# Designs tried in a protein design chat: VH-VL binders against UPF0128 protein PH1314. Part 35

Target 1, 225 residues: UPF0128 protein PH1314, of Pyrococcus horikoshii (o59052)
Amino acid sequence: MIKMLEGYYIIENPGVVPAERRFRMKDLKAWGYDLHLGTIEGERAYFISKTGERHEGETYIFKGKEYHVSRTQKEIPENARLLARIIIERGNPYLEVWLEEEDVKFPLTKEDPRIILKRIWEKEKLNQLLKHVRAVGLTTDFYKDNVFTQGIPLPYEEYPPKVRRVLREVKDIHRDLTGFGRFVFQYFGEVDKMHNYRLYWTLPTLHLFDIDIANEVDKVLGMLD
Below, E stands for the ipSAE of ESMFold2; O stands for the ipSAE of ESMFold2 at other seeds; V2 stands for 0.75 times the mean of E and O plus 0.25 times the DockQ between their complexes.

## First folded at step 16 (VH-VL; framework fv_lutikizumab)

Design m6 (from k5 with heavy chain E99Q W102Y D103S; at its last look DockQ between E and O 0.86; V2 from the best seeds 0.00; counts 0 for: pae E 4.2 > 2)
Fold by ESMFold2, look of step 17:
Formats: C-alpha cells, sequence, structure tokens
Structure m6 (fold): chain C 225 residues (1-225), chain A 122 residues (1-122), chain B 107 residues (1-107)
C-alpha cells in the first residue's frame, strides 16, 4: 500500500502483527543464550543461560532452584519449536520465550525486550538500529532525521532512482519479511553530496528478534548515507 | 506525432567536448524523466545520464560522472548532454529516452529517439 | 550493480516457430524488468514492462514471464519482421542495466 500525503511518501502494510513467532537457534544465540536440556528441581526441563556461563555436567542454584545441565543443545530439538511473544503488563513490554516440545511448554525467559534488542544490535553491529530506535512495545519505532537544508520536501516524481530503490526495499520488507509496517518518508534532495531526508518506520517488535530481518532493516536505514 | 529527435553528434578528437540536443514533441515534456543511453558500435546498451521532470535531481553512472552534464529546458522541450573530456570508449550512438517517473513502477524507457552518432578518435 | 545475463546470445529460427529468450539477474529484481526490440540500424522499442505487461500497440505474439532472478521472453509464432536484437533491462536499481542482447535470425 503506497500513498502521498502533504509532502510525505507513506508505505503501509496494515496486516496483523502476529501474537507469537517461531525462531531458530541462530536467533537464540544472537540474543546471547545457550539452550540446555537437564533438570530443574529433579524434573526434566529445557532452560537457558547466558552464552558460555553454564556447562554440561554443571549443577547450580538460580533463584532458589537447583539446575543440572545434562546437554547443551547445538540445535532446536527436531520435535520442538522455539517461540516468543510480546506481552504488555502495567504499560511495560516483556518478551516471553519458551520451548514447546510436542505438547509440553518449557518457559525460558521473560525479559524487557529493549535490553535484549540492544544486546543483539550491539553484538551484530547494527548501528542504524541502535542510533535510530525511538520506542519499543508491540511495535518498534525508528526515526531518522538527516535534513541539513531549509528547503521543502520534493514531490515523488522528483525522487531520484536511488531513493526509489530505498522505497522498493521497504515494500519488500513489509511484503516478504514482516507482514506489517508503516514507513513515512520525506526527501529534500541532495546537497553537498548528502541526501537530505527524514523517516519514521514502525515495524513489529517480534520480527526484530529475527537476526536476518534485523540485518535487512539496518541495511535499508543506511542506504542513503 | 510523439517524437524524440537527437542532434549534435559528430567526430571529435580525444579530450575535446561535444554537446548533444534532443527535441521532444507530441507530449508534455516537463512531466517526464529523461535519460541518455549509448550504444558502442556493434555492442549493447549503457545508460549514461538521468534528469527528473522538473530538473531538480540528476544522476550519472561512474563511467561518465564528472565528465558529462545532463540538463533540460522545459520551455523549449529540449534535453541536453554536455560531454567533456571525451575518450575513445565514449564512441557510439547516443539515444535520448523518455521515462514516466510519475508513479511507482513507471521508470522504464517507453520512447526512444533515433540516436545521434558520436565518434572519438585521433 | 545488478548484472543482467541473456541466453542465448544468438538464435536462428523459422517463420512460425516459438522463440524463447531468457534473462537472469544477479539479484532479485521483483519484476522490475523490460524487454526491448532493436531492429538493425534503429532505436530500441519497448515491448514488455513489469516482466509480463505488454506495451500498447505491441502484437500479442510477444509475452514475458518470470520472477525473482529468472525471466523469459517468448514470441509465440515468429514473423519475418521480428528479426532483431532483443534486450532485457532491469529498472529495480540504478545504474539501470541491460542484458548483452540476443540476436534473432531467420533460417
Amino acid sequence: as target 1 above (225 residues)
Amino acid sequence: EVQLVESGGGVVQPGRSLRLSCSASGFTFSDYWMSWVRQAPGKGLEWVAWISGRGSTIYYPDSVKGRFTISRDNSKNTLFLQMDSLRPEDTGVYFCAKQRGYSEGSEYFDLWGQGTPVTVSS
Amino acid sequence: DIQMTQSPSSLSASVGDRVTITCRASQSISNYLTWYQQTPGKAPKLLIYAASSLQSGVPSRFSGSGSGTDYTFTISSLQPEDIATYYCQQYYDIPWTFGQGTKLQIT
């Protein structure tokens, strides 16, 4: 969906933000965790720890419970799914993560998504995401202001092909990767070899925990630099 | 009828300059993006310059950047290509080409001129 | 830069034959692809845009298909006036780039 409104170019896909999403081991590792099979208080369970913090054969106490690591997993078990959702409690967002093995759910963590996203973006050197994030909730907002001229925005028919490529990448991300998004854009032209533009980009927070999607968003945020 | 007619081609020595013109008729010239595309003898096509309808934005590939200058005079329905520091590899037929640019997906070349030959040789 | 590779580089066929030319992009171009016809000594003429949309006034024997990186141009029944070189071109990203061309001849 594309429209022009009062000097803005708007790309919207109004689709449904999924309530939960499946993730891969590479995503969990990017979040900074190891996945373990073992016991909690003697009962078979899956659980996580910070990467490298706990090892096979280790027994430890965490928050008043005894954990034993039988095996550190190299992959998500074949009959299991790594799942996460964003919940809002008293106005604060939380990322809930669990492993579902057949019909059994194993809670893994419930944390502030802002902390985990910052850790991911720092580790993966996603500098555009770090610099331009504005808010994190069920959706995440980015704002970038790279305007150094006092002129007015150009109409769409005056957008150079390089700028239109950025808009195509945004449409592709909404269509192929996130299903939902809102991108609001103004272009002021190129002055002193610098593109002058302003953008707001709203995306589903869950999708930003997929490292491949995060990389694509970071790339697009920097395309006119 | 709807036409693009190029002129100004010729034979020049390396390092010299040439200015090409393209006259447009039969359509509202200022509504459309314009480009120059060249074709070396017996070879394929290479885009070499682009200008927006108003003329407020301009783009070149690296092969000609800094040597070629595209411009337009919308009051005279004329597109120009100033070619400086010409090289033997700039030899070819130069086509004026119209694009829409009005909406997404309309950026293709929908009308071409007949071309004007440019030869750069000592 | 997005590289466009056409196959074959030349092709001979008889009047009435079905002719197929392929074009491969070095990355996905999301159907931002044109096909042009260039008869000897003349300018290119637009035949197909958006991978499959026929330009006004172009005979229906010409068609295009494909997606992603792989695109196909077809002449359903070759006519004598179709002798030309055919070019694909992507308009997804600048610089806009053309395939090397396919020279079509009649045997």
Scores: ipSAE 0.354, ipTM 0.736, lowest interface PAE 4.2, mean pLDDT 91
Fold by ESMFold2 at other seeds, look of step 17:
Structure m6 (fold): chain C 225 residues (1-225), chain A 122 residues (1-122), chain B 107 residues (1-107)
Amino acid sequence: as target 1 above (225 residues)
Amino acid sequence: EVQLVESGGGVVQPGRSLRLSCSASGFTFSDYWMSWVRQAPGKGLEWVAWISGRGSTIYYPDSVKGRFTISRDNSKNTLFLQMDSLRPEDTGVYFCAKQRGYSEGSEYFDLWGQGTPVTVSS
Amino acid sequence: DIQMTQSPSSLSASVGDRVTITCRASQSISNYLTWYQQTPGKAPKLLIYAASSLQSGVPSRFSGSGSGTDYTFTISSLQPEDIATYYCQQYYDIPWTFGQGTKLQIT
């Protein structure tokens, strides 16, 4: 799925944007949450709070319900899965997160993904993602314009090996990590040891909540700087 | 017959210059990346210069950057290496090498010339 | 820069022997690896590209394998004409770098 169109180099993986995805405790922590086991209105439940905000043994009221924290989890329970999906309601995206323990679902949060992504990217210093994000929905769009001297775009056959290495990394991310993606690239050459290029990158938003994938995307976005 | 033939090697004193040529035949020269690779006496191989098919992009390793200049004349099917400020450690056989470059994963050296010897000695 | 380390540096074997040479990269090179044969006084000749793909016209006794950082070159049954120095080379990232070579001799 590599195409040359009107001075562009395009890397596409035509898979499907995933409906839901499994995540790890490290991802939940990167999102800024602790996972607790306890009770909600006396019934056994899993729930979250902001990291450090609630402690074992604490009882508190949240949105008219009484919560009691029995244990703050250090890992996702062995018989459970942390799951999330992106849903669109009235034109706005939401990250919906829950824990599934055997057959039982425990809703954890429903939040604007833009708020959570910004929090992750700031904490982890993923500056390329912060600087170049343009839109967040079921997919997230990045746009980077690194053109200082514009000329006629070079054809792929003229791309230097260092640029081709970046394109290989993009292909690997689409193949191995995200399954779906569209990367549109123009290269104008190197002037004063600076690469002149423009890129547009569309990836499944849900994958960007995996901190390891977010790190790889940030790294690739900055590789020619 | 597909061939690469290097010329212009010789014995020169340190600090002098030398210009190597590589004549290509049997293929469409401008479609292919070209490199220079050298081999010191009794030693292994070292890549020293690269140029794209149209010559719009060029790269060097740090060992020769600023001293060597690769160029090509596609109308004459000829590759050049201008070597300035030569040092004894530049001594070796210099090979002209062809790379495909048409598609992803094809960038390896698939054809080599016989080489031209360069000796830098006082 | 990606460093390529070959082992062994030299090797003696008899006609008909199975010969193996290893090449280790300092980082993953995603199978962007070639093997070259160089007979004394001559230019290198491409044998294997993409870690395991045989160049046209190269005898089938030559093969390559491996992934990530660790790669292996094999001659299934050594022939007298196989006396040479063998080099691996990565073409994953610039500067392109070669292993130090393995000198193969017949005993």
Scores: ipSAE 0.360, ipTM 0.736, lowest interface PAE 3.8, mean pLDDT 91
ESMFold2, look of step 16: ipSAE 0.348; ipTM 0.712
ESMFold2 (binder alone), look of step 16: mean pLDDT 92; pTM 0.935
ESMFold2 at other seeds, look of step 16: ipSAE 0.339; ipTM 0.727
ESMFold2 (binder alone), look of step 17: mean pLDDT 92; pTM 0.937

## First folded at step 17 (VH-VL; framework fv_lutikizumab)

Design n1 (from m6 with heavy chain Y102R; at its last look DockQ between E and O 0.67; V2 from the best seeds 0.00; counts 0 for: pae E 4.5 > 2)
Fold by ESMFold2 at other seeds, look of step 17:
Formats: sequence, structure tokens, C-alpha cells
Structure n1 (fold): chain C 225 residues (1-225), chain A 122 residues (1-122), chain B 107 residues (1-107)
Amino acid sequence: as target 1 above (225 residues)
Amino acid sequence: EVQLVESGGGVVQPGRSLRLSCSASGFTFSDYWMSWVRQAPGKGLEWVAWISGRGSTIYYPDSVKGRFTISRDNSKNTLFLQMDSLRPEDTGVYFCAKQRGRSEGSEYFDLWGQGTPVTVSS
Amino acid sequence: DIQMTQSPSSLSASVGDRVTITCRASQSISNYLTWYQQTPGKAPKLLIYAASSLQSGVPSRFSGSGSGTDYTFTISSLQPEDIATYYCQQYYDIPWTFGQGTKLQIT
């Protein structure tokens, strides 16, 4: 069983995962939110609501505080940045999101990242991410087992061109999009035009809130199907 | 001397079969991917079959899938193409081509044989 | 399938001329591109791989460049032995596909 001990192909980029990341309005909208400028208890603030839930000119009570919407933003203001980070509190991950305008921080939400990721993935029909996610923390782990036979893993030299193409996409995602990642792959060959493979893919959770990155990961996870 | 030598081409009627051979010398044959590439008279090049070094995986384009079979005998340093149900559009020169395949980005054809002509006509 | 389109289909030039041939892919191929030379009645010969890398033993007058979908092949000073048809080929994804060829003539 000596050859079985060498049955993995590993693609790693050991880069540094940023503690926080800047996001675009399209990402915030994909998360299911509108951004508003207005007041909270009479004080000027930025805040979010569920898409379509609140409108310009509206005053409402939310969790015991009075909100007034002056303007619903079409874009992130030019003098501001939409920022987010993943934090762990009492063993639980949270996505903390805020808007920073001229060194003033406006908290927007602090929520279980799994809830927001599921919302994005369902709405965008990112079925590979939905089906294969196994853990969400500072990093997110995916596991896919598409093995239909008890074959022996092939060495890289035996990987067909279609498999090589998938591995190229993984390398490009780590290099160009996420900076960090670990992809562990076994390939067992093709039976009845079905690729037999197993993969483990660890990516920074924060980057999966970028809708373009999420789309690319989903596409790559499904390329051998 | 590193070389590839094709044989087995000829003139056949539509619907018949031919088996092409390619003898490899001067390199460790089993370490390398092999392909067949064809060229119709006065036309460009078309890839028609691929096989991995051990022969564990095989691929064809739709134009020949189900009619052509690539195989290799690594003990004899020989590549084969079995061509069944031949059609006039299969007419051309058939080249045996070597690919490295050991590392990422090495999948191009770096050595070609001189080709063997195949004519399919009544 | 990735379509490869070469321009021009044929070209006539004099010895010593600079010759440029272009190749366009129907999608980005990330520099997974080769250039081959085929002398009449002969097998193709690899000249350039990875869009710009010169194969061992190929004269330095041959070069390649480009990225994404658009690639070029250049002969800096045309020689009589360069009479051939030149093909680009993508090796990004199967089926591996070739351009239709550029026939180079000297006059």
C-alpha cells in the first residue's frame, strides 16, 4: 500500500489572511441588505435593513430605538468604506460589518456568517457551496466525495487535461482572489464518464462574502461533474 | 536519437477499419502522454486522441468518439490508433505526438512523427 | 470548444522583413499557447510554448507575446528556410484546438 500513502495532490498558498476586508455595494446587496443614511435616536448614522423593507422618509422602531431614513444609498459614499471582519466570541463565529466615513465607524450588523452565506448561496443558486460546506469559522472548509469505485488514487502524471484545468483554476483563486487557501485532492480516474475524486478545500471565510469569489469557487467545485 | 515513427496508413473504402502504429525511441515512453493529430489534405491540424503515460485515462473529441480507439503497449514502446467505421472526412495524414505532462503547463506537443497517410474513398 | 482564429491566412514577405502573425482565442487561455512551424510535406515543429517561451534549438529570430485572448508571433528577420505554414494552438482545455494556419511565402 505504499502508493496509497502518496495519493494526494495539494495546492497551497500560505499567504496572510487580512484581519478585515473592504467590500462593494454589490456584495452588501448580495448579503440581502440596503444601506441607509438617517438618524438613530436623533443622531446621524448609517444603518442597514433587509432589502426592500424600509424606504426613504420612513420612521420606525427597531429593537427599542427610533430610526429615520433620510436617504437610501445607491452606492457606497465616495468618502466611506464598507468593511467587515470575522471574529470569534465564546467559540462562535460572527461577521462584523461597519461603514467607515472619515475615521468615524458606523456599526451595521454582527451576525452568524453561516446565516448570511446560506442566504447568498441559495439566492445565487451556488449549489456546490451549499452541498459541500462542512465548517465555518475564520476559514471555511468544503468536502466533496465523488468516488463511485474503490480504486487506487492516480499520480499527477496520470491526471487528464480536464482535471489539470480544474487544478489551474484552484491555483488562480488562491493567487488572485483569496491570497490564502489549501486544496487537497485525490483523483481515482473516470468510470462511465464520471470523474472519481475527493477534495478538501479550506478558504478564508471573509473572502466568501465577496460574491464574485463565491461564484468562482462554486464553479470550480462543479467543474468535474 | 529521439524519434516517433508512424505506420499502418493506406487506402481503404468507407466503413472499413485501419490500425495505425507509432514506434517511439530515445526516451522513456511510459513517462509521457501521447496523442494522435490529423491533417486533412490542404487543411489545418485536428487533435483526435489522447492517452496518459500508463494508459489509465483516455480522451477523444466528438468527431471520432465511439469510432477510434487509442491504446499503448509500454513494453514495446508503441502507440496505436484503431480507426473503425471510417468516413471520407477521416482522410488525412495522421501524426503521432508526444507531450510531457509531468508538470503543470507542460501539456503541449514537443515531438511529432513524420505522419502516415490515410485515404478513405470508394 | 475554444476557437482559435489566425490572421492573416496567407502572407508574402521578403528576406529580412519583420513578420507578425496574430492569433485570437474565443476565451482567455492564460498564456497556454504554442506556435508550430510546418514546412511543406513535413511534420509540425514546436517553436514557442507558454505564449512566449522559445523551445530549445529554435533560432532567436522567432518570438511570441500576448495575453488573455490575443497573441502574436514574430519573425524579426525573415530567412529563406522560414517558408512554412504557422499554427497557433491552445492547450488550456480539451479539445485542444489549432488556428487555421498562416501560409508564409517569400517574394
Scores: ipSAE 0.332, ipTM 0.715, lowest interface PAE 4.1, mean pLDDT 91
Fold by ESMFold2, look of step 17:
Structure n1 (fold): chain C 225 residues (1-225), chain A 122 residues (1-122), chain B 107 residues (1-107)
Amino acid sequence: as target 1 above (225 residues)
Amino acid sequence: EVQLVESGGGVVQPGRSLRLSCSASGFTFSDYWMSWVRQAPGKGLEWVAWISGRGSTIYYPDSVKGRFTISRDNSKNTLFLQMDSLRPEDTGVYFCAKQRGRSEGSEYFDLWGQGTPVTVSS
Amino acid sequence: DIQMTQSPSSLSASVGDRVTITCRASQSISNYLTWYQQTPGKAPKLLIYAASSLQSGVPSRFSGSGSGTDYTFTISSLQPEDIATYYCQQYYDIPWTFGQGTKLQIT
């Protein structure tokens, strides 16, 4: 949905924010984890460790339980799904991650999504996300203020084609990738070969754990720079 | 009658300048984006300049940036293209073209003039 | 820059034939595509915008379809007055670029 208010261009997609989402091995790796098959207290299980911390054949004690690594997975097993959701407990957001194999659930981690997102964004050098994030909960808010002129915002009819291209990309992200989003934009013109603009962008937090979506959002945030 | 009429084309030597004009009638000129599009003899079309309805924003492709200047006088319903440092490869017919620009997806060229020929040769 | 490649470069067909011209973009252009007709010695005329929307006053024998990078233009039953060069153009991103044209002739 597009709204054009005086001085603003607003792109909203009221789509459903999914409660849980399937992820790929490359996402888990970007989060900083290895996936292992082995045993916990002698019982077959999947579990994670920090990338490079544990190796095949290793037996170790973690939080009072004995773990044995039989095989470090290169891919998500064919009969399994890597799943995650955002939950709020005592006002704090958590990313819950598990592997579901043949209707059996193997909990992998439950962590503050802000810690994991920062780790992802630093590792992947997603500098626009790092610089402009303002809040993380069930949704994540970005704010960018690139206004250096005293003028008032231009009407949409005066947006140059390059700016309209950015707005199309935002619309495509909402439609094709996230399903939900709110983007509020003001454009003040180009001064000294610099675009003067302000934006506020709300996206579902869970989707930002998909590294391809995170990359696209980071790219769009920087397109007018 | 809705129309666009170009003028100012001619034959010039490389390195010289020309100023093209486009006279608009039959529509509210200031409401519409305007562009210049050129066509070399026997060849395809190339967009070369764009200006917003109020003239507050302007854009060029790299092939002409720094050499061509688009402008408009909304009180006279006239679009201009100042072409400096002309090269033989600038030879072609230059069309004035109208774009709506008021809504997303309306940026296509919906009205063209007859064109004015420009020849750059020794 | 987004390159637009038309196929074929030229085409001969008989009156009444179905004619199809294709246009491929070097990246997705999300249906921001027009088709123009240019008769010899004249300015281009808009036929189709938004990949498939027919411009007012354009005969219904003209149509467009496609998505992503691949687009088609169709004349359902060729008429003598359709002799022209046809151009696709993307308006997704600047610089706005045109295909090289397809010259249509009647056999």
Scores: ipSAE 0.295, ipTM 0.703, lowest interface PAE 4.5, mean pLDDT 91
ESMFold2 (binder alone), look of step 17: mean pLDDT 91; pTM 0.927

Design n2 (from m6 with heavy chain S103D; at its last look DockQ between E and O 0.67; V2 from the best seeds 0.00; counts 0 for: pae E 4.6 > 2)
Fold by ESMFold2 at other seeds, look of step 17:
Structure n2 (fold): chain C 225 residues (1-225), chain A 122 residues (1-122), chain B 107 residues (1-107)
Amino acid sequence: as target 1 above (225 residues)
Amino acid sequence: EVQLVESGGGVVQPGRSLRLSCSASGFTFSDYWMSWVRQAPGKGLEWVAWISGRGSTIYYPDSVKGRFTISRDNSKNTLFLQMDSLRPEDTGVYFCAKQRGYDEGSEYFDLWGQGTPVTVSS
Amino acid sequence: DIQMTQSPSSLSASVGDRVTITCRASQSISNYLTWYQQTPGKAPKLLIYAASSLQSGVPSRFSGSGSGTDYTFTISSLQPEDIATYYCQQYYDIPWTFGQGTKLQIT
């Protein structure tokens, strides 16, 4: 939905954020993990380690339990799904990740989503996300202040076509990729070939763990630079 | 009735200047984006200038940038195109065109004038 | 710049025929596409916007379809007054660009 408010342009999509989401091996790798099949205390399991930390044939102790790596997986097994959700416990967000093989769940990790998002964004050089993130919970908030010449905000009918193109991309992201989002925008005009604008963007945190979505959001944040 | 009427076309030598006007009536002129679009003899259409409703933003294609200046006087419902350093390739019929512009997705040309001919030859 | 390619450049048809003109964009334009009709010596007239939306007052025999980069314009039953040149135009990004036109003639 698009709402005009004095000095602001607001794009909202009232969609539903899924409670959990399926991810690909490329996402797990971008998060900084290897997936292993092996044993935990002699019992068959899937588990993760940090990329490069553990190798096939290795036996090690982690948090008082014995792990053995039989095989480091190249892809998510065909009879399995990599799943994650955001959980709030006592006001703190956590990314819970597990592998579901048929009807059996193998917990993989439960971590602060900010740690993993920063790792992704640094590795993938998503500099707009790094520079402009302000809060991470069930949703993630971005704030960008690109105002060099302060003035009265222009009304939407005065937005040039290049700015309208950015707003179209935001609507497309909300509709096609995230299902939910809120984008609040002010535009002050172009001076010395520099666009003067301010934005707030709220997106579902879980979707930002999909590397392709993160890339698209980063691209849009930089379109007027 | 809603209409756009161009004037100021003519025959000029290369390197000289010409100023086109477009008179608008039957609608609230300042609410609409305006453009100039030209058509060379026997050829297709080429957009050559755009201005927002207030005149706060302006764009040109590279073919005319630096030589053409679009402007508007909203108190007189008039759009202008100042054409400097004219070249033979600027020859054509120049149309004034209205764009709704105030809502997303309404940026197309919905009303055109009849055009004013411009000929640049030695 | 987004390049618009129309096909065919010229076509002849009989009254009552179904006529189809295609327009291809050099990149996706997300249905930000118009079709104009221009009779000789006159200004273009808007027929279709948003790829498929019929402008008010335009006969229902005119229609548009397509998505992404590939768009079509159709006259379901050609009439004598439809003799004109037809142009597609994208309004997705500046500079706004037109197809080269399709001259429609009656045989």
Scores: ipSAE 0.283, ipTM 0.681, lowest interface PAE 4.5, mean pLDDT 90
Fold by ESMFold2, look of step 17:
Structure n2 (fold): chain C 225 residues (1-225), chain A 122 residues (1-122), chain B 107 residues (1-107)
Amino acid sequence: as target 1 above (225 residues)
Amino acid sequence: EVQLVESGGGVVQPGRSLRLSCSASGFTFSDYWMSWVRQAPGKGLEWVAWISGRGSTIYYPDSVKGRFTISRDNSKNTLFLQMDSLRPEDTGVYFCAKQRGYDEGSEYFDLWGQGTPVTVSS
Amino acid sequence: DIQMTQSPSSLSASVGDRVTITCRASQSISNYLTWYQQTPGKAPKLLIYAASSLQSGVPSRFSGSGSGTDYTFTISSLQPEDIATYYCQQYYDIPWTFGQGTKLQIT
């Protein structure tokens, strides 16, 4: 087994990542948006604005179109679904978000996911995600180097139980929450009550817009600190 | 026959030390994690020490950390528990137990010794 | 630490009865759970691992089920030799912890 000979431990779930994902009002609010029902150029529509920026009864111009806010929604309407996907255009990732009401689609936004993720992570104080993110595309890569004492990586058979518990939580995240992931890990031992380790973690970007998943990933990234 | 045999238990006064041994046979000792688990009279089971197959990593629960030292001699197929600063609360039967560390999900205790009694009493 | 709570603490039943013991963890343990049998004066014996997998050589009247935080151990038809104390144990995280035990007696 290559993992044992090179001192690496690899956790992979090569499952299928859905092309789009349903989200909750709590996710939309964490992204920093209000959802409104009203009109765009006189036609009934759902649309968003930054939290607190627009009020019920307000009429405004945005990108050359007239918007009128009839109601600001407290929840996703019962006959609707909040949906999003990641698309790549000219090498750049975008989060596309829409509301689907009885098979009618209302586009809400198309934005750089890196901007929205940073906003979420700062607001929710997800400091491990902020500190260790390295790339964002269809997948998001994290890298953490927590090595303070130079040494030879230990084989998996020599990992203490606390480290094994962290690896089990990574497996559970891949299986139960994201459906896909790749986690590459090296462990060098505990010196002066400090775990020495290095990790690389690839996860589907779309799932990181679910604030409960983001919080769990942040927690696991810090478990050996 | 695959077997674990503990020895070294006895009666000792509080504050004193005791060293337990566990002799393994019938399997490749160095391939397996080993633990000590204790059971107070009429009470349940408590894990108290763990050591990896090569002895590179070691762990204790807070109840015994700093007082107990687990070690192994793979050339003699023997596991040890050095118990220092013994307290009446350490009284019980001490079992050595085997775990498999190679496969994820097989870390449970699959073989136990017969146990050796330890009594800490004035 | 993950606390394991068994119910009941003791139980009396007749030969041939179906016996059920429950074990609740203070957090999800993802089926990393064993059941042990300990007869008086003896070491624990592994019966079930991974919540529901029967150890080799263990009679088929023993079974386990459950998920998350709630787990169940069942003896489908109690035999005289099943008099023992039964323990659940989680192996998800250290310290590895045991339930307080269930003492099973024949009436």
Scores: ipSAE 0.269, ipTM 0.683, lowest interface PAE 4.6, mean pLDDT 90
ESMFold2 (binder alone), look of step 17: mean pLDDT 92; pTM 0.937

